# VH-VL binders against q8ixk2r445to577, part 304

Target 1, 133 residues: q8ixk2r445to577
Amino acid sequence: FFGMLQNKGLTDYCFDYNPPDENQIVGHQVILYLCHGMGQNQFFEYTSQKEIRYNTHQPEGCIAVEAGMDTLIMHLCEETAPENQKFILQEDGSLFHEQSKKCVQAARKESSDSFVPLLRDCTNSDHQKWFFK
Below, E stands for the ipSAE of ESMFold2; O stands for the ipSAE of OpenDDE; V2 stands for 0.75 times the mean of E and O plus 0.25 times the DockQ between their complexes.

## First folded at step 15 (VH-VL)

Design d25 (framework fv_axatilimab; at its last fold request DockQ between E and O 0.91; V2 from the best seeds 0.87)
Fold by OpenDDE, fold request of step 16:
Structure d25 (fold): chain C 133 residues (1-133), chain A 120 residues (1-120), chain B 107 residues (1-107)
Amino acid sequence: as target 1 above (133 residues)
Amino acid sequence: EVTLKESGPALVKPTQTLTLTCTFSGFSLSTYGMGVGWIRQPPGKALEWLANIYWDDDKYYNPSLKNRLTISKDTSKNQVVLTMTNMDPVDTATYYCARLRYGDYYFDYWGQGTMVTVSS
Amino acid sequence: DIQMTQSPSSLSASVGDRVTITCRASQDIRKYLAWYQQKPGKAPKLLIYDASELQSGVPSRFSGSGSGTDYTLTISSLQPEDFATYYCQQDYDWPYTFGGGTKVEIK
């Protein structure tokens, strides 16, 4: 699967990553933004290694969850996907992070117009349902 | 078991400052993502959100009351304090503290509430 | 601010009745809606979050639905302990606002 990763509940919002430095793409948080598909900052790939890969740049980035955090941070992809970069995109649309045993949920930053994907306990909420478009 | 309990004066005079303390158990504001908010409810009226504070000491206030509100925490005591200045009879309400998590701005556990009457 | 309008403000029902309460937001709140139950002299109790997720411990007779600006709380079969005031709350935008409440009374 590849393309824009769109949320069902937070309609018209997609995974978005726009690193401030094109030569250093890691270390920043993945956010949610209105789906537009421009600049390839909303293009992601779900790989056979269960990665959510940001492959519009070289070296390629993979979404990771750092210890103790609930945010999605861009790391470099590795030959063998590390545990903190493994996700299961389930049939029901839920995006499950294997290591944390939590699901990715669309959330808003308080007092901000910004939205972010966060790890939460898995529910049937449409905010936890994702699909590639 | 998560519990919260509000404490403070039941009676405040106009123009005085209200100080309420929320003491909680079953969770900690040292835990990433945890927050405590204050909500008030005038008698027979709807609920109004006042302020939130989170584990990282990030604070948010209702814009309509921001200049009057201060929220703080003492993590070691499991306490959150709300101060509201220049109290007016219109501020008479039951004041609740409740638990929330950043990114999820609904309240899953509430204190029993404390009635605050503003009167001369 | 987002205004939350509940309807009706009050209703009378009997045990066993199907009860429907509506909450309308002044703008699309993208299913960021919670429902609370409040009994006299008690604090609100969370029933539903994310428009349709049942809070742990809440009876299955409670359900939430809706999208966009219109949301509904349904009690499939009203029980004696369900007579209370119900509030909706949006957590889509800051400040987070509550509806005016719906009082469910005994018919």
Scores: ipSAE 0.921, ipTM 0.960, lowest interface PAE 0.5, mean pLDDT 96
Fold by ESMFold2-Fast, scan of step 16:
Structure d25 (fold): chain C 133 residues (1-133), chain A 120 residues (1-120), chain B 107 residues (1-107)
Amino acid sequence: as target 1 above (133 residues)
Amino acid sequence: EVTLKESGPALVKPTQTLTLTCTFSGFSLSTYGMGVGWIRQPPGKALEWLANIYWDDDKYYNPSLKNRLTISKDTSKNQVVLTMTNMDPVDTATYYCARLRYGDYYFDYWGQGTMVTVSS
Amino acid sequence: DIQMTQSPSSLSASVGDRVTITCRASQDIRKYLAWYQQKPGKAPKLLIYDASELQSGVPSRFSGSGSGTDYTLTISSLQPEDFATYYCQQDYDWPYTFGGGTKVEIK
């Protein structure tokens, strides 16, 4: 799959990566933003290694979660995907992070008009259901 | 098991500062994403959110009361403290502390509440 | 701020009744809604989060539904211990706001 990764509950929001510094694309948090249909910051590739790749900037980024944390951070992709970069997109739309055994959920940053994907215990909430379009 | 308990004065005079302490067990504010908030309820009225504090010491206040509120934590003692300045009879309420997680701004476990009456 | 309006403010019901209470937000809160139960003299207890997800330990007779601005809490077969005041809360936008409450009284 590739395209815009959209949330079922937060229905017009998509995975978005817009680092503050275009010359240093890794290390920043992945956000959710209004889906615009133009690719760019919202274009992701789901690979056979269960990676969510960001190919808009070079070098290619891969979404990861650091141990003990719940935020999704852009890291450099590796030839063999490390466990913290593996996400299973399940039949029900859940995006399951194998290493933590948790699911990706759409959430709002406190006191902000910004939204972010966070790891949470898996539920049947529409905020945890994702699809490529 | 998760428990929270509020403590502080039952009676405060107008213009004084209120200090409330929340002591909790069964979780830690050293855990990533964990937070504690304060909510109050005047007699017979609805709940009103006051403030949140999180594992990373980030603090958020209700804009209606921001200039009067200070929230702080002592992670090693499992305590969160709320202070509210310039108390007025309209601030008479039961004050609760409760647990939340950053990104989930609902409260899953609550203290029993402490009644604060503002009167002279 | 997002205003939360609950209706009715109170209702009378009998054990075994199906009870529904409604919560309306002043804007689309995208299912970021929780429901609490509060018994007299006690702290609120979380029943439902994310509009429809049942908190662990809460009886299955409680359910939540809704989308956009309109949400409902349903108790499918009211029990004696369910007589309480119920509050909705939006956790979509800061500052977080609660409804005025719905008191479920014995008939």
Scores: ipSAE 0.759, ipTM 0.913, lowest interface PAE 1.1, mean pLDDT 91
Fold by ESMFold2, look of step 15:
Structure d25 (fold): chain C 133 residues (1-133), chain A 120 residues (1-120), chain B 107 residues (1-107)
Amino acid sequence: as target 1 above (133 residues)
Amino acid sequence: EVTLKESGPALVKPTQTLTLTCTFSGFSLSTYGMGVGWIRQPPGKALEWLANIYWDDDKYYNPSLKNRLTISKDTSKNQVVLTMTNMDPVDTATYYCARLRYGDYYFDYWGQGTMVTVSS
Amino acid sequence: DIQMTQSPSSLSASVGDRVTITCRASQDIRKYLAWYQQKPGKAPKLLIYDASELQSGVPSRFSGSGSGTDYTLTISSLQPEDFATYYCQQDYDWPYTFGGGTKVEIK
């Protein structure tokens, strides 16, 4: 799957990656922003290795969640996907993080104009449903 | 079982500072993402959010209260403290503390509340 | 601030009735909506979050729906313990605000 990864409940919001240094894509948090499809920030690939790749740059970035955390952070992709970079996009649209056994949910950063994907216990909430557009 | 309980004075005079303590059990503010908030309800009126504090010591305040609020925590004691300066009779309300998680700004467990009356 | 307007302010109903309560936000809140039940002298109790997700331990006769600016809480068959005041709350944007409440009374 390739394109803008959109949230069902947070209508018209997509995964967005806007690193402060365009030449250093590692270590920054993925956000959610209004879907627009302009530039490089909102295009992601879901791979056969269960990665969510930010592949408009070299080296390619892969979304990861560090142990004990719930935020989605950009790491370098590796030849074999590490466990913390594996997500299952399920039939019902939920985005399941294998290592933590949690689902990706759209949430607001408090006192901020931005929304973010976070790991949460899996529910049927439309905030935990995702699709490529 | 998650429980929270508010404690503090039942009566406060105008201009005094109110200090309320929330003591909780069944969760810890050392746990990533956990938070405690304060909400008040004037008699017969709707609920009003006051402040949140999170595991990482981030703090957020209702701007309508113009720097009258201070929230702090003691993680080792499972306590959160709210202070509210320059109390006025309109601040008469039941004050609740409640649990939330960062990113989910609804409150899943509430204390029983403590009634605070502001009068001379 | 996002204003939350509840309708009706009060209603009278009999045990077994289907009850619907509405909550309208002053702007799109993208299903970031919770419902609480409050009985006299007690703290609010969370019933529904994310507009439609049932909190653990809440009876299945409670359900939530809606999108955009308009949301509803439904009690499919009212029970004696359901006579209370119900509040909605948006958690879409800071500061978080509550509706004025809907009091459900014995008819």
Scores: ipSAE 0.787, ipTM 0.919, lowest interface PAE 1.2, mean pLDDT 92
ESMFold2 (binder alone), look of step 15: mean pLDDT 93; pTM 0.937
OpenDDE, look of step 15: ipSAE 0.901; ipTM 0.954
OpenDDE, second read of step 15: ipSAE 0.896; ipTM 0.952
ESMFold2, fold request of step 16: ipSAE 0.685, 0.782, 0.772; ipTM 0.893, 0.918, 0.912
ESMFold2 (binder alone), fold request of step 16: mean pLDDT 93, 93, 93; pTM 0.937, 0.934, 0.934
OpenDDE, fold request of step 16: ipSAE 0.916, 0.915; ipTM 0.958, 0.957

Design d26 (framework fv_axatilimab; at its last read DockQ between E and O 0.94; V2 from the best seeds 0.88)
Fold by OpenDDE, fold request of step 18:
Structure d26 (fold): chain C 133 residues (1-133), chain A 120 residues (1-120), chain B 107 residues (1-107)
Amino acid sequence: as target 1 above (133 residues)
Amino acid sequence: EVTLKESGPALVKPTQTLTLTCTFSGFSLSTYGMGVGWIRQPPGKALEWLANIYWDDDKYYNPSLKNRLTISKDTSKNQVVLTMTNMDPVDTATYYCARLRYGDYYFDYWGQGTMVTVSS
Amino acid sequence: DIQMTQSPSSLSASVGDRVTITCRASQDIHKYLAWYQQKPGKAPKLLIYDASELQSGVPSRFSGSGSGTDYTLTISSLQPEDFATYYCQQDYDWPYTFGGGTKVEIK
């Protein structure tokens, strides 16, 4: 699966990554933004290694969850996907992080217009449902 | 078991400052993502959100009342304090504290509420 | 601020009835909507969050639906303990706002 990774509940919002330096794409947080498909900032690939890969840049980035965190951070992809980069996009649309055993949920930052994907306990909320478009 | 309980004066004079304390158990504001909010409800009226405070001491206020509100926490005592200055009879209401989580701004556990009457 | 409008403001129903309460937001709140039940002299109790997620311990006769600006709380078969006032709340945007409430009374 590839393309824009869109949230079902937070309608018209997609995974978005825009690193401040195109030559250094790792270390920043993945956010949610209105789906526009422009600039390749919203193009992701779900791979057979269970990665959510940001492959519009070289070297390619893979979404990871750092220890003790609930945010999604861009790391470099590895030949063998590390445990903290493994996600299961389930049939029901839930995006499950294997290591934390939590699901990715669309959330808003308090008193802001910014939305971010966060790890939360898995529910049937449409805010935890994702699909490629 | 999660519990919250509001405490403070039942009667406040106009122009005085209201201080309410929320004492809770079953969770901690040292836990990442945890928050406590205050909501009030005038008699026979709807609910109004007042303020939130989170584990990281981040604070948020209702813009309409921001200049009158101060929220603080004592994590070691499992307490959250709300102060509201320049009280007016229109501020007469039941005041609730309730638990919420960062990113989920609904309230899953509530205190029983404390009635505050503002009168001369 | 996002305005939440509930309808009806009150209704009379009998035990066993299907009850529907509507909440309309002044703008799209993207399913960031909660429902509460409040009985006289008591604090609100969370019933539904994220528009359709049933809070733990809440009977299955309660359900929530909707999207965009329009949301509905449904009680499939009203029970004696369900006579109360119900409120919706949006948690999409700050400040978080509540509906005016719907009082469900016994017919």
Scores: ipSAE 0.924, ipTM 0.960, lowest interface PAE 0.5, mean pLDDT 96
Fold by ESMFold2, fold request of step 16:
Structure d26 (fold): chain C 133 residues (1-133), chain A 120 residues (1-120), chain B 107 residues (1-107)
Amino acid sequence: as target 1 above (133 residues)
Amino acid sequence: EVTLKESGPALVKPTQTLTLTCTFSGFSLSTYGMGVGWIRQPPGKALEWLANIYWDDDKYYNPSLKNRLTISKDTSKNQVVLTMTNMDPVDTATYYCARLRYGDYYFDYWGQGTMVTVSS
Amino acid sequence: DIQMTQSPSSLSASVGDRVTITCRASQDIHKYLAWYQQKPGKAPKLLIYDASELQSGVPSRFSGSGSGTDYTLTISSLQPEDFATYYCQQDYDWPYTFGGGTKVEIK
């Protein structure tokens, strides 16, 4: 799938990547922002390698979670997807991170206007349900 | 097996500083994402969130009270400490500490609470 | 601050009754809502999080539902141990705020 990756529970919020240096896309956190579809920040591809690619800009990035962490960060895509970049978008809408065995959940950064996707133990919460438009 | 327990004075005079200690077991603030918060409940009234502290030592306060509150932790002792300055009779309440995880700002385990009366 | 309005403030019910408690937020809270049970002299106990997710160890007679500004806690068949005060709490925005409570009393 390609498009805006939206949250079911946190309505009208989409995956968004807005690195402070557009020439250095690696190592910054993926956020959630009001869905708008403008520019390059909210378009992602779910690939046959189970990647979530930021591919409307070059170089292409792939979302990863480093071992022992819960935050989704941008890495450069590799020819063969590393295990920490593999997600399964399940039929029920859950977004399962294979290496950690956790699900992606929408949450507010504490005492901030910002929302972020982060890993949590899998539940049936609508905050763990995602879909492309 | 998760337990939390509040300790501190039962009676405080107006203008004094209240210091409360939360001692817990069954989890650690060395665990990524783990946190402890403080909530109070005046007699017969609604609960009010006060402050949260997390494994990474980040601290967050209810904006209406932030100039009066300080939260700190000692991870090796499984303790969290709350101080509240300039106590007033309206601050009379049962004070609870409780566990949360970063991102989930609800509390899954609570201490028994400690009643603090502010009276001259 | 987000205001949380609970209704009713109290109700009387018999063992076996179906009980419904409503919580209304002053703005959309996107299902960031928890329910707690509190018995006299005791700490609150988490029942429901994320509007509808049952906390571990909570009996299945408890359920939560709702979206937007309107949320409901349901007890399908009231038991003697369920006579308590129930509070909702939003965790959508800080400060995290609680409803005024609904006291469920034996009829």
Scores: ipSAE 0.817, ipTM 0.926, lowest interface PAE 0.9, mean pLDDT 93
ESMFold2, look of step 15: ipSAE 0.754; ipTM 0.913
ESMFold2 (binder alone), look of step 15: mean pLDDT 93; pTM 0.938
OpenDDE, look of step 15: ipSAE 0.897; ipTM 0.952
OpenDDE, second read of step 15: ipSAE 0.907; ipTM 0.955
ESMFold2, fold request of step 16: ipSAE 0.795, 0.754; ipTM 0.922, 0.917
ESMFold2 (binder alone), fold request of step 16: mean pLDDT 93, 92, 93; pTM 0.935, 0.926, 0.936
OpenDDE, fold request of step 16: ipSAE 0.919, 0.922, 0.917; ipTM 0.958, 0.959, 0.957
ESMFold2, fold request of step 18: ipSAE 0.768, 0.796, 0.795; ipTM 0.917, 0.924, 0.921
ESMFold2 (binder alone), fold request of step 18: mean pLDDT 93, 93, 93; pTM 0.936, 0.933, 0.935
OpenDDE, fold request of step 18: ipSAE 0.923, 0.922; ipTM 0.959, 0.959
ESMFold2, last read: ipSAE 0.797, 0.796, 0.776; ipTM 0.922, 0.921, 0.919
ESMFold2 (binder alone), last read: mean pLDDT 93, 93, 93; pTM 0.931, 0.934, 0.937
OpenDDE, last read: ipSAE 0.923, 0.922, 0.920; ipTM 0.959, 0.959, 0.958

Design d27 (framework fv_axatilimab; at its last fold request DockQ between E and O 0.90; V2 from the best seeds 0.85)
Fold by OpenDDE, fold request of step 16:
Structure d27 (fold): chain C 133 residues (1-133), chain A 120 residues (1-120), chain B 107 residues (1-107)
Amino acid sequence: as target 1 above (133 residues)
Amino acid sequence: EVTLKESGPALVKPTQTLTLTCTFSGFSLSTYGMGVGWIRQPPGKALEWLANIYWDDDKYYNPSLKNRLTISKDTSKNQVVLTMTNMDPVDTATYYCARLRYGDYYFDYWGQGTMVTVSS
Amino acid sequence: DIQMTQSPSSLSASVGDRVTITCRASQDISKYLAWYQQKPGKAPKLLIYDATELQSGVPSRFSGSGSGTDYTLTISSLQPEDFATYYCQQDYDWPYTFGGGTKVEIK
């Protein structure tokens, strides 16, 4: 699967990554933004290694969850996907993070017009359902 | 078991400052993601959100009352304090504290509420 | 601010009835909606969050549905303990706002 990763509940919002330095793409948080399909900021690939890969840049980035965190941070991809970069996109649309055993949920920042994907206990909420567009 | 309990004066005079304390148990504001909010309800009326405070001391206020509200926490005592200045009879209401989590701004556990009457 | 309009403001029903309460937001709130139950002299109790998710311990006769601006709380078979006032709340945008409430009374 590849393309824009869109949330079902938060209509018309997609995974978005726009690092401040195109030559250093790691270490920043993945956010949600209106789906526009322009540029490379919203293009992701779900790989056979269970990675959500940001492959529009070299070296390629892979979404990871750091210890003790509930945010999605961009790391460099590795030859063998590390445990903190493994996700399962399930049939019901839930995006499950294997290491934390939590699901990715679309959440709003307080007092902000911005949304972010956060790890939360898995529910049937449409805010936890995702699909590639 | 999560519990919250509001305490403070039942009667306040106009122009005075209201100070309410929320004492809670079953969770801690040292825990990442935890928050406590205040909501009030005038007699026979709907609910109104007032303010939130989180584990990292981040604070948010209802803009309609922002200039009158101050929220603070004492994590070691499991307490959150709300102050509201220049009280008016229109501020007569039951005041609740409740638990929430950042990113999920609904309230899953509530105190029993404390009735505050503003009168001369 | 986002305005939440509930309808009806009150209704009379009997035990066993199917009850439907509607909440309309002044703008799309993308299912960031919670429902509360409040009995006289008591604090609100969370029933539903994220428009459809039942809070732990809430009976399955309660359900939430809707999208965009329109949301519904349904009680499939009203029980004696369900006579109360119900409120919706949006957590889509700051400040978070509540509906005016719907009082469910005994017919």
Scores: ipSAE 0.919, ipTM 0.958, lowest interface PAE 0.5, mean pLDDT 96
Fold by ESMFold2, look of step 15:
Structure d27 (fold): chain C 133 residues (1-133), chain A 120 residues (1-120), chain B 107 residues (1-107)
Amino acid sequence: as target 1 above (133 residues)
Amino acid sequence: EVTLKESGPALVKPTQTLTLTCTFSGFSLSTYGMGVGWIRQPPGKALEWLANIYWDDDKYYNPSLKNRLTISKDTSKNQVVLTMTNMDPVDTATYYCARLRYGDYYFDYWGQGTMVTVSS
Amino acid sequence: DIQMTQSPSSLSASVGDRVTITCRASQDISKYLAWYQQKPGKAPKLLIYDATELQSGVPSRFSGSGSGTDYTLTISSLQPEDFATYYCQQDYDWPYTFGGGTKVEIK
């Protein structure tokens, strides 16, 4: 799949990546932003290796979660996907992170206008449901 | 089993500072994402959120009370402390501490509450 | 601040009745809504989070629904232990605010 990865519960919010230096795409957090389709910040590919790739720039980035963390961070993609970069997009729309056994949820950063994807225990909440558009 | 319990004075005079301690067990603020918040309920009125503190020592306050509130934690003692300055009779309420997780700003376990009366 | 308006403020019902309580937010809160039950002299108890998700240990006769600004708590068959005051709370934006409550009384 390729496109904007939207949240079902937080209507019209999409995965967004806008690193401060487009030549340094590693190490920054993925956020949620109002879906707009302008520029290339909101286009991701879900691959057969279970990666969520930010591949509109070179080198390609893959979303990862560091051990013990719950934030989604950009890493470089590798030929063999590391375990912390593997997600399963389920038929019900849940986005399961294999290594942590947790699901991606839309959440507000407290006292902020910003929303972010975070790993949480899996539930049936619409805040844990995602689809490509 | 998760439990929380509030402690502090039952009576405070106007202008004094209230200090409340939440002592909890069954979880730790060393655990990533865990938090404790304070909520109050004046007699016969709705609940009002006061403040949250998280495992990483980030602190958040109700804007209407921000300059009167201070929240802190002692992770090793499983305690969270709320301080509220310049108490007034309108601050008479039952004060609760409760558990939450960062990102989910609702409270899944509550203490029994402690009634604080502010009068001269 | 997001204002939460509950209706009705009180209701009388019999054991076995289906009870519906509504909560309206002053703006879209995107299903960031919780429901609590509070009995006299006790702390609130979380029933539902994220508008529709049942908290662990809560009986299945409780359910939540709604989206946008309008949300509903339903008790499918009222039991004696369900006579209490119910509150909604939005957790979409700070400060997190609560509804004024709905008191469910014995008829």
Scores: ipSAE 0.750, ipTM 0.911, lowest interface PAE 1.2, mean pLDDT 92
ESMFold2 (binder alone), look of step 15: mean pLDDT 93; pTM 0.936
OpenDDE, look of step 15: ipSAE 0.891; ipTM 0.951
OpenDDE, second read of step 15: ipSAE 0.874; ipTM 0.947
ESMFold2, fold request of step 16: ipSAE 0.733, 0.744, 0.748; ipTM 0.909, 0.911, 0.911
ESMFold2 (binder alone), fold request of step 16: mean pLDDT 93, 93, 93; pTM 0.935, 0.935, 0.938
OpenDDE, fold request of step 16: ipSAE 0.917, 0.907; ipTM 0.958, 0.954

